# Ledger of designs, part 19: VHH binders against EKC/KEOPS complex subunit cgi121 (cgi121)

Target 1, 174 residues: EKC/KEOPS complex subunit cgi121 (cgi121), of Schizosaccharomyces pombe (q9p7j3)
Amino acid sequence: MILPLFPETQVHVFVYENVSNCAAIHEQLISQNPIYDYAFLDAATILYKKQVYSAIIRALEDRRDEQMKTKTIHSEVILSLSPKTEISSAFRQFSMTKKSKNIVVVKIDSKLTEEEEFERLDKLVEGNRVEFSDEELQKLIDFKVLKKNYKLDPSTLENPLASILSSIALRGYS

## First folded at step 16 (VHH)

Design ze4 (from zd4 with S30D)
Fold by ESMFold2, last read:
Structure ze4 (fold): chain B 174 residues (1-174), chain A 120 residues (1-120)
Amino acid sequence: as target 1 above (174 residues)
Amino acid sequence: QWQLVESGGGLVQAGGSLRLSCTASGFTFDSYRMGWYRQTAGNEREWVALIAKSGRIDYADSVKGRFTISRDNAKNTVYLQMNSLKPEDTAVYYCTARLYDKYGPTEDYWGQGTPVTVSS
């Protein structure tokens, strides 16, 4: 999705399936290795491109307004996916874990083209890149996890987009 | 050099109130986002309430409607009025000051923490 409020902020999003080294990546994130300065999300939690872009926009709004809750813009994206304000639960629910198989990777403030960023990221992730599209995301989602994370009722689960986007946009206001 | 000094913590019964204060020195207070985080035993720090230099205020879900953050730039002080306290509010409360540039936080200052215990 286009970022009209943030025209000078370059964002790249990548999707990998069948990732074999999530434990190694997780170790580097804990160590705060600057080479791994991305948001690493579990693809089992992501159904829509708009879900990711809405979280990015929310994180950038909080940075603009000097109200970030976490230390980095990438960790703020992870928090921003959550309908709740608690940082620990957001990370537990949406972050890549050591046992994740498929991931969505977000880079904000990239100084590289998409291809250049991919070349860098591909050295870090042992897996198969697929298109960042709703078609590919729906192959990787776990609907049980999605329902739990966003408290979706059965009727909403057939078309949950509006409920999910509302949860992201309205966190902290209701 | 810089300091953040919390006060006002202590023991209180459920349903009671406390007012935390945090007085800053050694930096330009008006330029910083001020806030309160808390840490319960065995857990990571969690944000509680934040107040930007612009005056924008955010509250965590668990405290909204019960806690009120405010700042007095003339006194270099941020406050947290804590009403209707619950045992789950028991934590060490940390005052924090954060400076931003356009890419995010550049300075993060933390107080030593003030313990709050809410007895059932």
Scores: ipSAE 0.822, ipTM 0.930, lowest interface PAE 0.7, mean pLDDT 92
Fold by ESMFold2, fold request of step 21:
Structure ze4 (fold): chain B 174 residues (1-174), chain A 120 residues (1-120)
Amino acid sequence: as target 1 above (174 residues)
Amino acid sequence: QWQLVESGGGLVQAGGSLRLSCTASGFTFDSYRMGWYRQTAGNEREWVALIAKSGRIDYADSVKGRFTISRDNAKNTVYLQMNSLKPEDTAVYYCTARLYDKYGPTEDYWGQGTPVTVSS
């Protein structure tokens, strides 16, 4: 897809459920294997498409402004999901772990079509691809984790979108 | 051939102040994003304060309001004024210089670090 502020940047987002090899993927990420150059997110932390796109936009803004905090645009997406500025806590809270069952995978600056990128990714992930949609994300979210990560009050849990997007947008200003 | 030399670290009482300096050579200083990261024992480096060539500044939440980053392009130097220091600020502080193209960082330079110890 094409983001209006970044018309030359091709982004693909994939969702997998019932992933059986998160531990193996995690070891490849620790090893910095370039074949795994994606952002691997725990789907238990993602409720909305807009949550992911807002983090991507913030990461791309930081790249444009030469203020990235992490080494890659994909790691910057992980940081950008967090309401906090600390890198280690963002990775702990939002990255796929060895225990993850469902994942969201982001590729930025792709030179491939969505289906070509999927073909590469599908060789790496042992799981079932589902649509990147709010409907599918809602099936995979852990609301207890979401509440903790964004410090949501019970009163906002019915429609937490504005609170989450504000946390992403305002990180570093409050 | 490039160098980043930090100075100004040391031991200070909680509530005190220190000023770190980092002088660069061997590259076009004006073209680089400059910054400070810190590393506590047993942990990864975390960003502290960054200043782009444009002058845009970002601070980590833990230091905002207490630390001030600045740069003097004529002296090839970036500074970190650290006020109201806390024991949690104890770390090795690293100066960093980063060059970008449109796809992101292309060069990352790191100093050797300057230790800061904040006693309670």
Scores: ipSAE 0.826, ipTM 0.931, lowest interface PAE 0.7, mean pLDDT 92
Fold by OpenDDE, fold request of step 21:
Structure ze4 (fold): chain B 174 residues (1-174), chain A 120 residues (1-120)
Amino acid sequence: as target 1 above (174 residues)
Amino acid sequence: QWQLVESGGGLVQAGGSLRLSCTASGFTFDSYRMGWYRQTAGNEREWVALIAKSGRIDYADSVKGRFTISRDNAKNTVYLQMNSLKPEDTAVYYCTARLYDKYGPTEDYWGQGTPVTVSS
């Protein structure tokens, strides 16, 4: 996928359900294994495609402006999902954990086609790939976690997308 | 040999002020994004304030309105003016310099850190 604002940057997003080896993946991330150069998100915290895309765009903007807060573009994506500026809180709230069952995986600056990237990633993730769509994400979301992460209330829950996108876009502006 | 040397840390009472300085050498200062991170014992390092070569400035929410970052390229120095200090600002503050290419950071330099202690 190509983002209009960043035509030279190829992005791929994958969704896996019923992942059995999140703990193993997590260990590889801790050890900074370069083969695992992805952003691994807990699907329980993701409700919309636009939520992911907004975070990606924000991360890419930070990179463009040479103002990344984290070490890698993928970690910056994780931070960009958060309404908070603290890196630790962003990772705690949105990153895949050892206990995760469903995950969203983001690849920035891919040199491969989507299918080729999937074939590579499929060797790392033991789970079932599902479509990256709002419909599938809605099946995996934990609304309790979502509400907590973005401090959603009855009024904002009438239009969660707008609230989430605002939180992402306006992070650090208040 | 590159070097980042912080100064200005110390003990201060709540509500007080400190000014941190970081002097760089051994690299092209004006090409780097400069900034400050802080770390407390047992916790991960967190960003505090960043100033890109373009002049873009970002602050963490916890320090916005109280801290001011600035840079003097002629002196190869980045500053952090810290006002209205709180006990929760107590940490070791690290100066950082980051170089970018189109894919992201290519070089990261860190100072040894300067301790800031804010007493109640």
Scores: ipSAE 0.932, ipTM 0.969, lowest interface PAE 0.5, mean pLDDT 96
Fold by ESMFold2, fold request of step 21:
Structure ze4 (fold): chain B 174 residues (1-174), chain A 120 residues (1-120)
Amino acid sequence: as target 1 above (174 residues)
Amino acid sequence: QWQLVESGGGLVQAGGSLRLSCTASGFTFDSYRMGWYRQTAGNEREWVALIAKSGRIDYADSVKGRFTISRDNAKNTVYLQMNSLKPEDTAVYYCTARLYDKYGPTEDYWGQGTPVTVSS
């Protein structure tokens, strides 16, 4: 996929349900294995495609402007999902853990087609790939987690998209 | 050999002010994003304030309105003016220099850190 503001940057996003090896993936991430250089997100925290794309755009804007807070563009995506500036809380709230069951996986600066990247990723993740779509994401979300992460009140929970996107886009400006 | 030397830390009472300085040598200072991170006891290092070579400035939520970052390229020095200090600001403060290419950071330099203690 190509973002209009970043036409030279190829991005792929994959969704897996019923992942049986999150603990093994987590170990590889801690070991900084370069084969696992993706952003691994807990799908329980992701309701919309636009949520993920907005975080990717924010991370790429900060890279472009030489103001990344974390070490890699993939860790920057994880931070960019958060409404707050603190790195440790963003990782605690949005990153895949050993106990995650469903995940969203982001690759930025891919030189592969979506299917080529999938073939590589599918060797790493033991789970069922599903479409990256609002329909599939809605099956995997935990609304209690979403409310907590974005401090949503009951009046916004019916259609929280604008509030979530505003939190991502405006972090650091308020 | 590159060097980042922090100074200006110490003990201060809540409500007080400190100015941290970080003087750089051994690299082309004006090509680097400069910044300050801090680490509190038992926690990981967190960003505080960053200033890009372009002049773009970002602040963490916890310090916005109280801290001011600036740089003087002629002196190879970055500053952090810390006003209205709170006990929560107690940490070791690290100066950092980062070089970028189009894919992200290519060099990351860190100072040894300067302790700041803010008493009640």
Scores: ipSAE 0.821, ipTM 0.927, lowest interface PAE 0.7, mean pLDDT 92
Fold by OpenDDE, fold request of step 21:
Structure ze4 (fold): chain B 174 residues (1-174), chain A 120 residues (1-120)
Amino acid sequence: as target 1 above (174 residues)
Amino acid sequence: QWQLVESGGGLVQAGGSLRLSCTASGFTFDSYRMGWYRQTAGNEREWVALIAKSGRIDYADSVKGRFTISRDNAKNTVYLQMNSLKPEDTAVYYCTARLYDKYGPTEDYWGQGTPVTVSS
């Protein structure tokens, strides 16, 4: 996938359900194993494709402007999902945990085709790949977590997407 | 041999002000994004204020409106003016310099840190 504003940056996004080895993946991330150079998100916190894309775009903009807050572009994606500026809060809210069941995996700057990247990632994740779509994401979401993460109330729940995208886009500007 | 040396930390009462300075040497200062992070015991380091070589400035929400970051390239120095200090601002403050390529950070330098304590 190529984003219009970042034509030189190839992005791939994958969704896995019923992942049995999140704890093992988490340990590899802690040890900073380079073969796990992805953003691993808890699918329970993701409702829309555009939510993920918006976070990616925000992260890429920060990189473009040499104003990343975190160490890697993938960690910056995680931060970019959050309406808060604290890195620790973003990771707590959106990052895959040892107890995660379903995950969204983002790869930035891929040199591989989507299928090739999948083959690589499939060796790391023990779960079932599903389509990256709003339909599939909606099956995996925890609305309680979503509402908490973005402080959604009855008024904003009328259009959750708009509220989420605003939170992402306007982080640090409110 | 690169070096980042912070100064200006200390004890201050709530509502008071401090000005931190960070002087760099051993690298091309103008090419780097400069910034400040802070860390409390038992917690991860958090970003506070960043100033890119382009002049773009970002602040963490917790310090926006109270802190001001600036840089003097002629002096290889980055500053953090901290006003209206709160006890929650108590931390060790670290100066950082980051170099980028098109894929992201390629170099990261950190100072030894300067402690800031805000008493209530």
Scores: ipSAE 0.932, ipTM 0.969, lowest interface PAE 0.5, mean pLDDT 96
Fold by OpenDDE, last read:
Structure ze4 (fold): chain B 174 residues (1-174), chain A 120 residues (1-120)
Amino acid sequence: as target 1 above (174 residues)
Amino acid sequence: QWQLVESGGGLVQAGGSLRLSCTASGFTFDSYRMGWYRQTAGNEREWVALIAKSGRIDYADSVKGRFTISRDNAKNTVYLQMNSLKPEDTAVYYCTARLYDKYGPTEDYWGQGTPVTVSS
């Protein structure tokens, strides 16, 4: 897909459930294998499509302004999901772990169609692809983790999307 | 042939101030985003303050209101004024220079690091 604010940048987002090789993927990421040039997120921490898009936009803005905090645009997406500025905290809270079961995978600057990108990614991920939708994300979310990551309370839980988006958008402005 | 030479680190009491300097050579300074990271033993390096060539400045939450980053392109130098220092600011501070293209960073340079110790 093309983001309206960044028409020159093609983005693809995929969701996998019941992934059996997260540990192997994680090792490849640590080794900085170029073929794993994606943002791998723990689906347990993602509730909305707009949450992911907001983080992507934030990361792209940082790149545009030459103010990225991390090494790659994909790592910047992970950081951008967090209301905190610490890189280690963001990765601990939102990135795929060796024990992850369900993941959200983001590709930025893709030169491929969604289907072509999927075919490439499918060689790396051993799991079941599901639709990238709020409905599917709601099935995979851990609300305890979500509440913790964004410090949601009964008042903000009335409109969790607004709270999450505000946290992402206003990161570093508190 | 490029270099980032840091100075200004040392021991200071809590509530005190330090001013770090980083002088660059061997590359086109004004084309790079400059910044400071810090690292403690056993932990990953964390960003502290960044100043883009456009002038955009970002601070980590932990240093907002206390640290000020600035750059002097004529002197090829980036500064970090650290006020109201806390023991938790104790770390090795690294100067960094980053060059971008439309896809992201293309060059990353790092200084040798200067230790900052804040005592209680």
Scores: ipSAE 0.931, ipTM 0.968, lowest interface PAE 0.5, mean pLDDT 96

Design ze60 (from zd4 with Y100F)
Fold by ESMFold2, fold request of step 19:
Formats: sequence, structure tokens, C-alpha cells
Structure ze60 (fold): chain B 174 residues (1-174), chain A 120 residues (1-120)
Amino acid sequence: as target 1 above (174 residues)
Amino acid sequence: QWQLVESGGGLVQAGGSLRLSCTASGFTFSSYRMGWYRQTAGNEREWVALIAKSGRIDYADSVKGRFTISRDNAKNTVYLQMNSLKPEDTAVYYCTARLFDKYGPTEDYWGQGTPVTVSS
């Protein structure tokens, strides 16, 4: 996919359920293995496609404006999901962990078609690919985690999209 | 050969102020995003305040309203004015200079760090 505000930037997003090797992937990320240059998110924290795309847009805006806080655009996506500015909190709350079961994987600046990028990623992830859609994401979300991460009150928890997107867009301005 | 030299750290009581300075040499200062990160004992380095060559400034939530970053391109120096200091501001503060291309950071320079201790 190509975002209108960033026409030269190709983005792919994949969703995997029932991933059995998150611990191995996590070790490769800590080792900064360049083959694993993706953002690996815990799907328990992601309810909407727009949540992911809003974080991607925020990360790309900070790259454009030379205000990235982390070393890579993929780590910047993880930070950008958070309503808070603290890097360590964002990673604790949104990043895939050794215990994750379902993941969302983001590739920015891809030079490949979605199918070609999938073939690379599928060699790394032991799990079942599902569609990147709100329908599939809502099967994988943990609403207790979502409520905690975004400080949602009971009245917004049924349809929290606007609150979540505002948190992503307005971080640092409130 | 590039250099980043921090100064101004030390011991201060809670509620007090410090001014950190970082003087750069060996690169075109005005082309770099400048900033301050800090690291507390046992924790990862966290960003504090950043100032882009465009003049855009970002502050971490924990320091907003108390700290002020500024730069003087004529003196190749970036400053951090730290007011209303709290014990949780105790850390080693690092000056950083970062260069970007359209894909992200291409150069990251770090100072040696200057310790700041805030006594309650």
C-alpha cells in the first residue's frame, strides 16, 4: 500500500495468528538481525486497521520532520502507537513479546509486492497468516489490554476508534 | 574528527535549576538535529528534548513545562535549561547529533554524558 501523504513509501501489513516462535523472533530483534527489519506488534493491542495506519503516518511525519526518537522507522511505529512519549513504555505495551500468540507485522519502505514480502516473512514466522482487516483484528484483541493502554473509559470501550486515533495523532501536543 | 562536549551537570537540590551545554565540532552543526537523552541506573536511554534544524522542538512528557532546549548555530552549541528539578530527573544526560536522509537517520553522534544528581 502507498499512503497519499507519502507517495514514494510502500507499506505492507501482515497479521499472523497462533504463532509458535515469538521467543525466537524476539531474540533476533534484540540481536538487531537485519533480516528481521520489521515492526513486530502484539495483536492483543491492535483493534483497527486505522490504528496501525495512524501510527505509521505519525512515524513517517516524524521522519520527514527529522524528529525520530528511535533508530529505525519500524521501532518508531511502535513508539507511535503509544499515547505517551516514553520509548520503554511503548515497547512494553505494544511490541511482540516472547509470550505473544498473535502478531501484526509492519514493513515500511518495501521494494517488493505484498506477495513477495509475504514470502520473505513467512520464512521467519511460524504461524497462520490471516487478513489484515478489522474483522480479523477484533478476534485477536484483548480489550482489557486495549483499555489499559489507551486509558479508555467504559462509555468509549464499545467503539473506541476516535479516542485511540486522537491519542496517536496528538501525542506530544497535549 | 567530530566532538560533542557536554558541561553543566552536577549535584543540585530538588526544586533547583541547572543549565546543560553541548558544544560541537568537526561537522556542519546547522545541518544536524540536536538533542538530549538521559539514562537512569538500570534503565534504557530515553529521549528528553529534541530540536531540529528547522527549529521544531519536541519534549518528553516527563519534562514538558520544566525544561527548555535551545540551539545557537553560530556557537555550535545546544543547551538544556532544566528548572524545577525533581529526584526522578537524576540521570546521565547525553547530547546527541543526528543527520537524516529520506529513509531516516544516517549519522548518530553521542557525547560522553554528564551526570546530574537531584537530591531530595
Scores: ipSAE 0.820, ipTM 0.928, lowest interface PAE 0.7, mean pLDDT 92
Fold by ESMFold2, look of step 17:
Structure ze60 (fold): chain B 174 residues (1-174), chain A 120 residues (1-120)
Amino acid sequence: as target 1 above (174 residues)
Amino acid sequence: QWQLVESGGGLVQAGGSLRLSCTASGFTFSSYRMGWYRQTAGNEREWVALIAKSGRIDYADSVKGRFTISRDNAKNTVYLQMNSLKPEDTAVYYCTARLFDKYGPTEDYWGQGTPVTVSS
């Protein structure tokens, strides 16, 4: 997809359910294997497409402004999902773990079409691709995790999107 | 050869202040994003305060309102004024210089670190 402020930046987002090899992927990420240069998110933490888009936009804004806190644009997406500035807590809360079952995978600065990128990613992930849509994300979310990560109380759970997007956009400004 | 030399660390009582300095040489200081990270024992480094070549400043939540970062390009120096210090601020503080291209960081320089201990 193409974001208005970042017209030269190609982004692809994929969703996999029933992933059997998260532990192997996790090992490759720790080893900084360049073949695995994606953001691997735990789908249990993602309710909306706009949540992912907002984190991508925030990471790209920090890159543009030369204020990235982490080493890669993909790790910056993981940080950008968090309402707080601490890197370690953002990774603990949003990154795929060895125990994850469903994942959202983000590629930024892709030089490939969506299907070409999928073909590469599909060699790495042992799971079933599903559509990146609010409908599919809603099936994979853990609302208890979402509530904890964004400190949502009952008044915000009926329409949490604005609260979540505000947390992402305002991190570090309040 | 590049160098980042940190100074100003030490022991201070809670509520006190310290001023850290980091003087750079061997690269074009004004072209780099400068900043401070800190590391507690057994943990990863966490960012504290960053100042871009444009002058844009970001602070971590834990230090906002208490710490002030600034840079003096004429002196090739970045500063961290640390006020209202808490025991939780105890860490080794690292000066960092980062260069960017359109795809992200291309060079990362780190100082050797200056220890700060805040006594309760």
Scores: ipSAE 0.818, ipTM 0.929, lowest interface PAE 0.7, mean pLDDT 92
Fold by OpenDDE, look of step 17:
Structure ze60 (fold): chain B 174 residues (1-174), chain A 120 residues (1-120)
Amino acid sequence: as target 1 above (174 residues)
Amino acid sequence: QWQLVESGGGLVQAGGSLRLSCTASGFTFSSYRMGWYRQTAGNEREWVALIAKSGRIDYADSVKGRFTISRDNAKNTVYLQMNSLKPEDTAVYYCTARLFDKYGPTEDYWGQGTPVTVSS
C-alpha cells in the first residue's frame, strides 16, 4: 500500500490469528534480529485499520521532520499508537508480548510486493493470516484493553474511532 | 571525534529550577536533531524534549509546560530550562544528537549524562 502523503513509502500490514510462537518472536525482537524488522502489534489493542494507518502516518511524519523519538520507524509506529508520549508505556500498551495470540504486523519501506513480503513474514510467524480489515480486527480486539489504552468512557464508546484517532493525532498537544 | 558534554545538573528542591546545557563538538551541530532524554535506575531511557534542525519542538507529556528546550547553533549548544521541578523529575539527563536520512536515524550520539535530583 502507498499512503497519499507518503507516495515513496511502501507499507504492508498483515494480521495473524492463533499465533503459537509469539514468545519466540519476542525474543528475536529483544535481540534486535534484523530479520524481524517489523512492527509487531498485539491485535487485542487494534480495532480499526485507520488506527494503524494513523499511527503509521504519524511515525512517518516524525521521520520526515527528523523528530523520531525511538530508534526505528517501526518502534515509532508503536509509539504513535499511544495517546501517551512515553515510549515504555506505548510498548506495554500496544506491542506484541510473549502472551499475545493475535498480532498485527506492519512493514514500512518494503521493497517487496505484498505477496513477497507475506512469504517472507510467513516464515517467521506461526499462525493463520487473516484479512487486514475492520471486520477481522473487531474479532480480535479486547475492548477492556482498548478502553484502558485510550481511556474510553461510555460517551466515547459510541464512536471509538473518533476518540482513538483524536488521541493519536493530538498526542503531545493536549 | 564527536563529544557531547552536559552541565547544569544537581540537587534542587521541589518547585525549583535548573538549566541544563549541552555543548557539542566533532560534528556539524546544525544538521542534527538535538534533545534530552532521562533515565532512572532500572528503567529505560525516555525522551524529554527534542528540537529538530527545522526548529520543530516536541515535549514529553510529563514535562510539557514546565520544561523548555532551545538550541544555539552558533555555540553548538542545546539547553533545557527546567522549571517547577518535581521529585519524579529525578533522573540522569542525557544530551542526544541524532542525524537522519530519508529512512530514519543514521547517527546517534549521547552524552555521559548529568544527574538531576529533586528533593521533596
Scores: ipSAE 0.912, ipTM 0.954, lowest interface PAE 0.5, mean pLDDT 96
Fold by OpenDDE, fold request of step 19:
Structure ze60 (fold): chain B 174 residues (1-174), chain A 120 residues (1-120)
Amino acid sequence: as target 1 above (174 residues)
Amino acid sequence: QWQLVESGGGLVQAGGSLRLSCTASGFTFSSYRMGWYRQTAGNEREWVALIAKSGRIDYADSVKGRFTISRDNAKNTVYLQMNSLKPEDTAVYYCTARLFDKYGPTEDYWGQGTPVTVSS
């Protein structure tokens, strides 16, 4: 898809459940294998599509302004999911781990169609692709983790989307 | 051959101040985003303060309101004024220069680092 604010940047997002090779993927990421040039997120930490897109937009804004904190646009997406500025915290809270079972995969600057990108990614991920939708994400979310990551309380849980988006958008604001 | 040379680190008591400097050579300073990261043993480097060529400035939450980054393109130097220092600010501070294209960073230069120790 194309984001309105960044018409020259094609973005694809995929969701996989029951992934059996997260540990292997993680090792490839550590070795910086260029074939794995994606943002791999733990689906347990993602509740809304808008959460992902908000992070993507923030990352793209940072790139546009030449103010990326991390090395790659994909790592910047991971950082952008966090209400905190610490890179290590963001990765710990939102990045796919060796123990992850369900993942959200983001591709920035894709030169391929969604289907072509999927075919490429499908060679790397051993799991079942599901629709990238709020409905499917809600099935995969760990609310304990979500509450912790965004410091949600009973009041903010009444409208968690607003709280999450505010946390992402207003990171660093005091 | 490019260089980034940091200075100004040292030992200081909590509540004290330090001013770090980083002088660049061997590349077009004004074209780069300049900044400071810090690292403690066993941990990854964390960004502290960044100043883009456009002048946009970002601070990490932990230093916001206490640290001030600035740059002097005529001197090829970036500065970090650190006030109200805390023990948790203890780290090796690294100067960085980053060049961007439309896809992201294309060049990354790092200094050797200057140690900052804040005693309680």
Scores: ipSAE 0.928, ipTM 0.964, lowest interface PAE 0.5, mean pLDDT 96
Fold by ESMFold2, fold request of step 19:
Structure ze60 (fold): chain B 174 residues (1-174), chain A 120 residues (1-120)
Amino acid sequence: as target 1 above (174 residues)
Amino acid sequence: QWQLVESGGGLVQAGGSLRLSCTASGFTFSSYRMGWYRQTAGNEREWVALIAKSGRIDYADSVKGRFTISRDNAKNTVYLQMNSLKPEDTAVYYCTARLFDKYGPTEDYWGQGTPVTVSS
């Protein structure tokens, strides 16, 4: 996918359900194995495609402006999903854990086609790929988690998109 | 050989102020993003305040309105003015210098850290 504001940055997003090896992937991420250089998100925290793209755009803006807070663009995506500035909280709330069952996987600065990137990723993830779509994401979301992560009240839970996107865009406003 | 030398830490009563300084040598200071991170006991390091070579400034939520970061390229120095200090600001404060290319950070320099203790 090509983002209009970042036309030379190739991004791929994949969604997997029923992943059986999240504990093994988590171990590889802790070990900083470069083969696993992706953002691995818990799909229970993601309701919209635009939520993921907004976090990617925010991370890329911070890279462009030389204000990244974390060490990699992929860890910066995880931070960028959060309404708060604290790195540790963002990772606790949005990262894949050993207990995760469904994941969203982001690759930024890919030099591969979507098919080629999928072939690499499919060797790492033991699960079923589904389409990156609002339809599929809605099947995987945990609304209790979404409400907690973005502090949504009952009035916004019917259509929380604007509140979520505002939280991502406005984090750190001076 | 690069160097980051921090000063200004110490003990202070809640409500008080401290000014941290970090003087750099051995690299082109004006080309680097400068910043401050802090680490409390038993926790991971968290960013506090960052100032890009462009002059863009970001603050963590926990310090916004109380801390001010600035840089003086002529003196190769970055400052953190810390006002209205709270006990939860107690941490080791690290000066950082980061260089970027279009793909992200390429160099990360860290000072030895300067401890700050804020008493009730």
Scores: ipSAE 0.830, ipTM 0.932, lowest interface PAE 0.7, mean pLDDT 92
Fold by OpenDDE, fold request of step 19:
Structure ze60 (fold): chain B 174 residues (1-174), chain A 120 residues (1-120)
Amino acid sequence: as target 1 above (174 residues)
Amino acid sequence: QWQLVESGGGLVQAGGSLRLSCTASGFTFSSYRMGWYRQTAGNEREWVALIAKSGRIDYADSVKGRFTISRDNAKNTVYLQMNSLKPEDTAVYYCTARLFDKYGPTEDYWGQGTPVTVSS
């Protein structure tokens, strides 16, 4: 996929359910294995496609403006999901953990087709690929976690998408 | 070789002020994004304030309204004015210089750090 605002940047997003090797993947991320150059998100924290894309766009904007807070574009995506500016909080809230079961995987600056990228990623992730759609994400979400991460209340829950997108877009502008 | 040297840290009482300075050498200062991070023992380093070569400035929520970052390219120096200091601001503050290309950071330099202690 190519984002209209960033036509030179190809992005791929994959969703896996029933992943059995999240702990192993996590260890590779800690060791900064370059083969694992992706953003690994806990699917329990993701409700909408637009949530992911909004975070990606913000990360790309930060890169464009040379104002990235983290070391890599993928880590910046994770930070960009958070309404908070703290890096540690963002990772704690949104990144895949050793205990994660379902994950969303983001690749920025891919030189491959979606299927080619999938073939590479499929060697790393032991789980079942599902469609990247709101329908599938809604099956994987933990609403308790979502509410905590974005401090959703009865008022904002009337339009959770708008609230989430606002939180992402306006992070640091309060 | 490149060098980043911080100064201005020390002990201050809550509500007090400090001004940190970071002087750079060995690279084209004006081409880099400059900034400050801070770290406490046992925790990850967190960004505090960043100033891009374009002039864009970002602040962490915890310091917004209290800290001010600025740079003087003629002096190869970046500053952090810290007002209304709180005990939770206690940390080692690190100056950073980051160079970017279209894909992201290509160079990342860090100072030795200057300790800031805010007593209650």
Scores: ipSAE 0.927, ipTM 0.964, lowest interface PAE 0.5, mean pLDDT 96

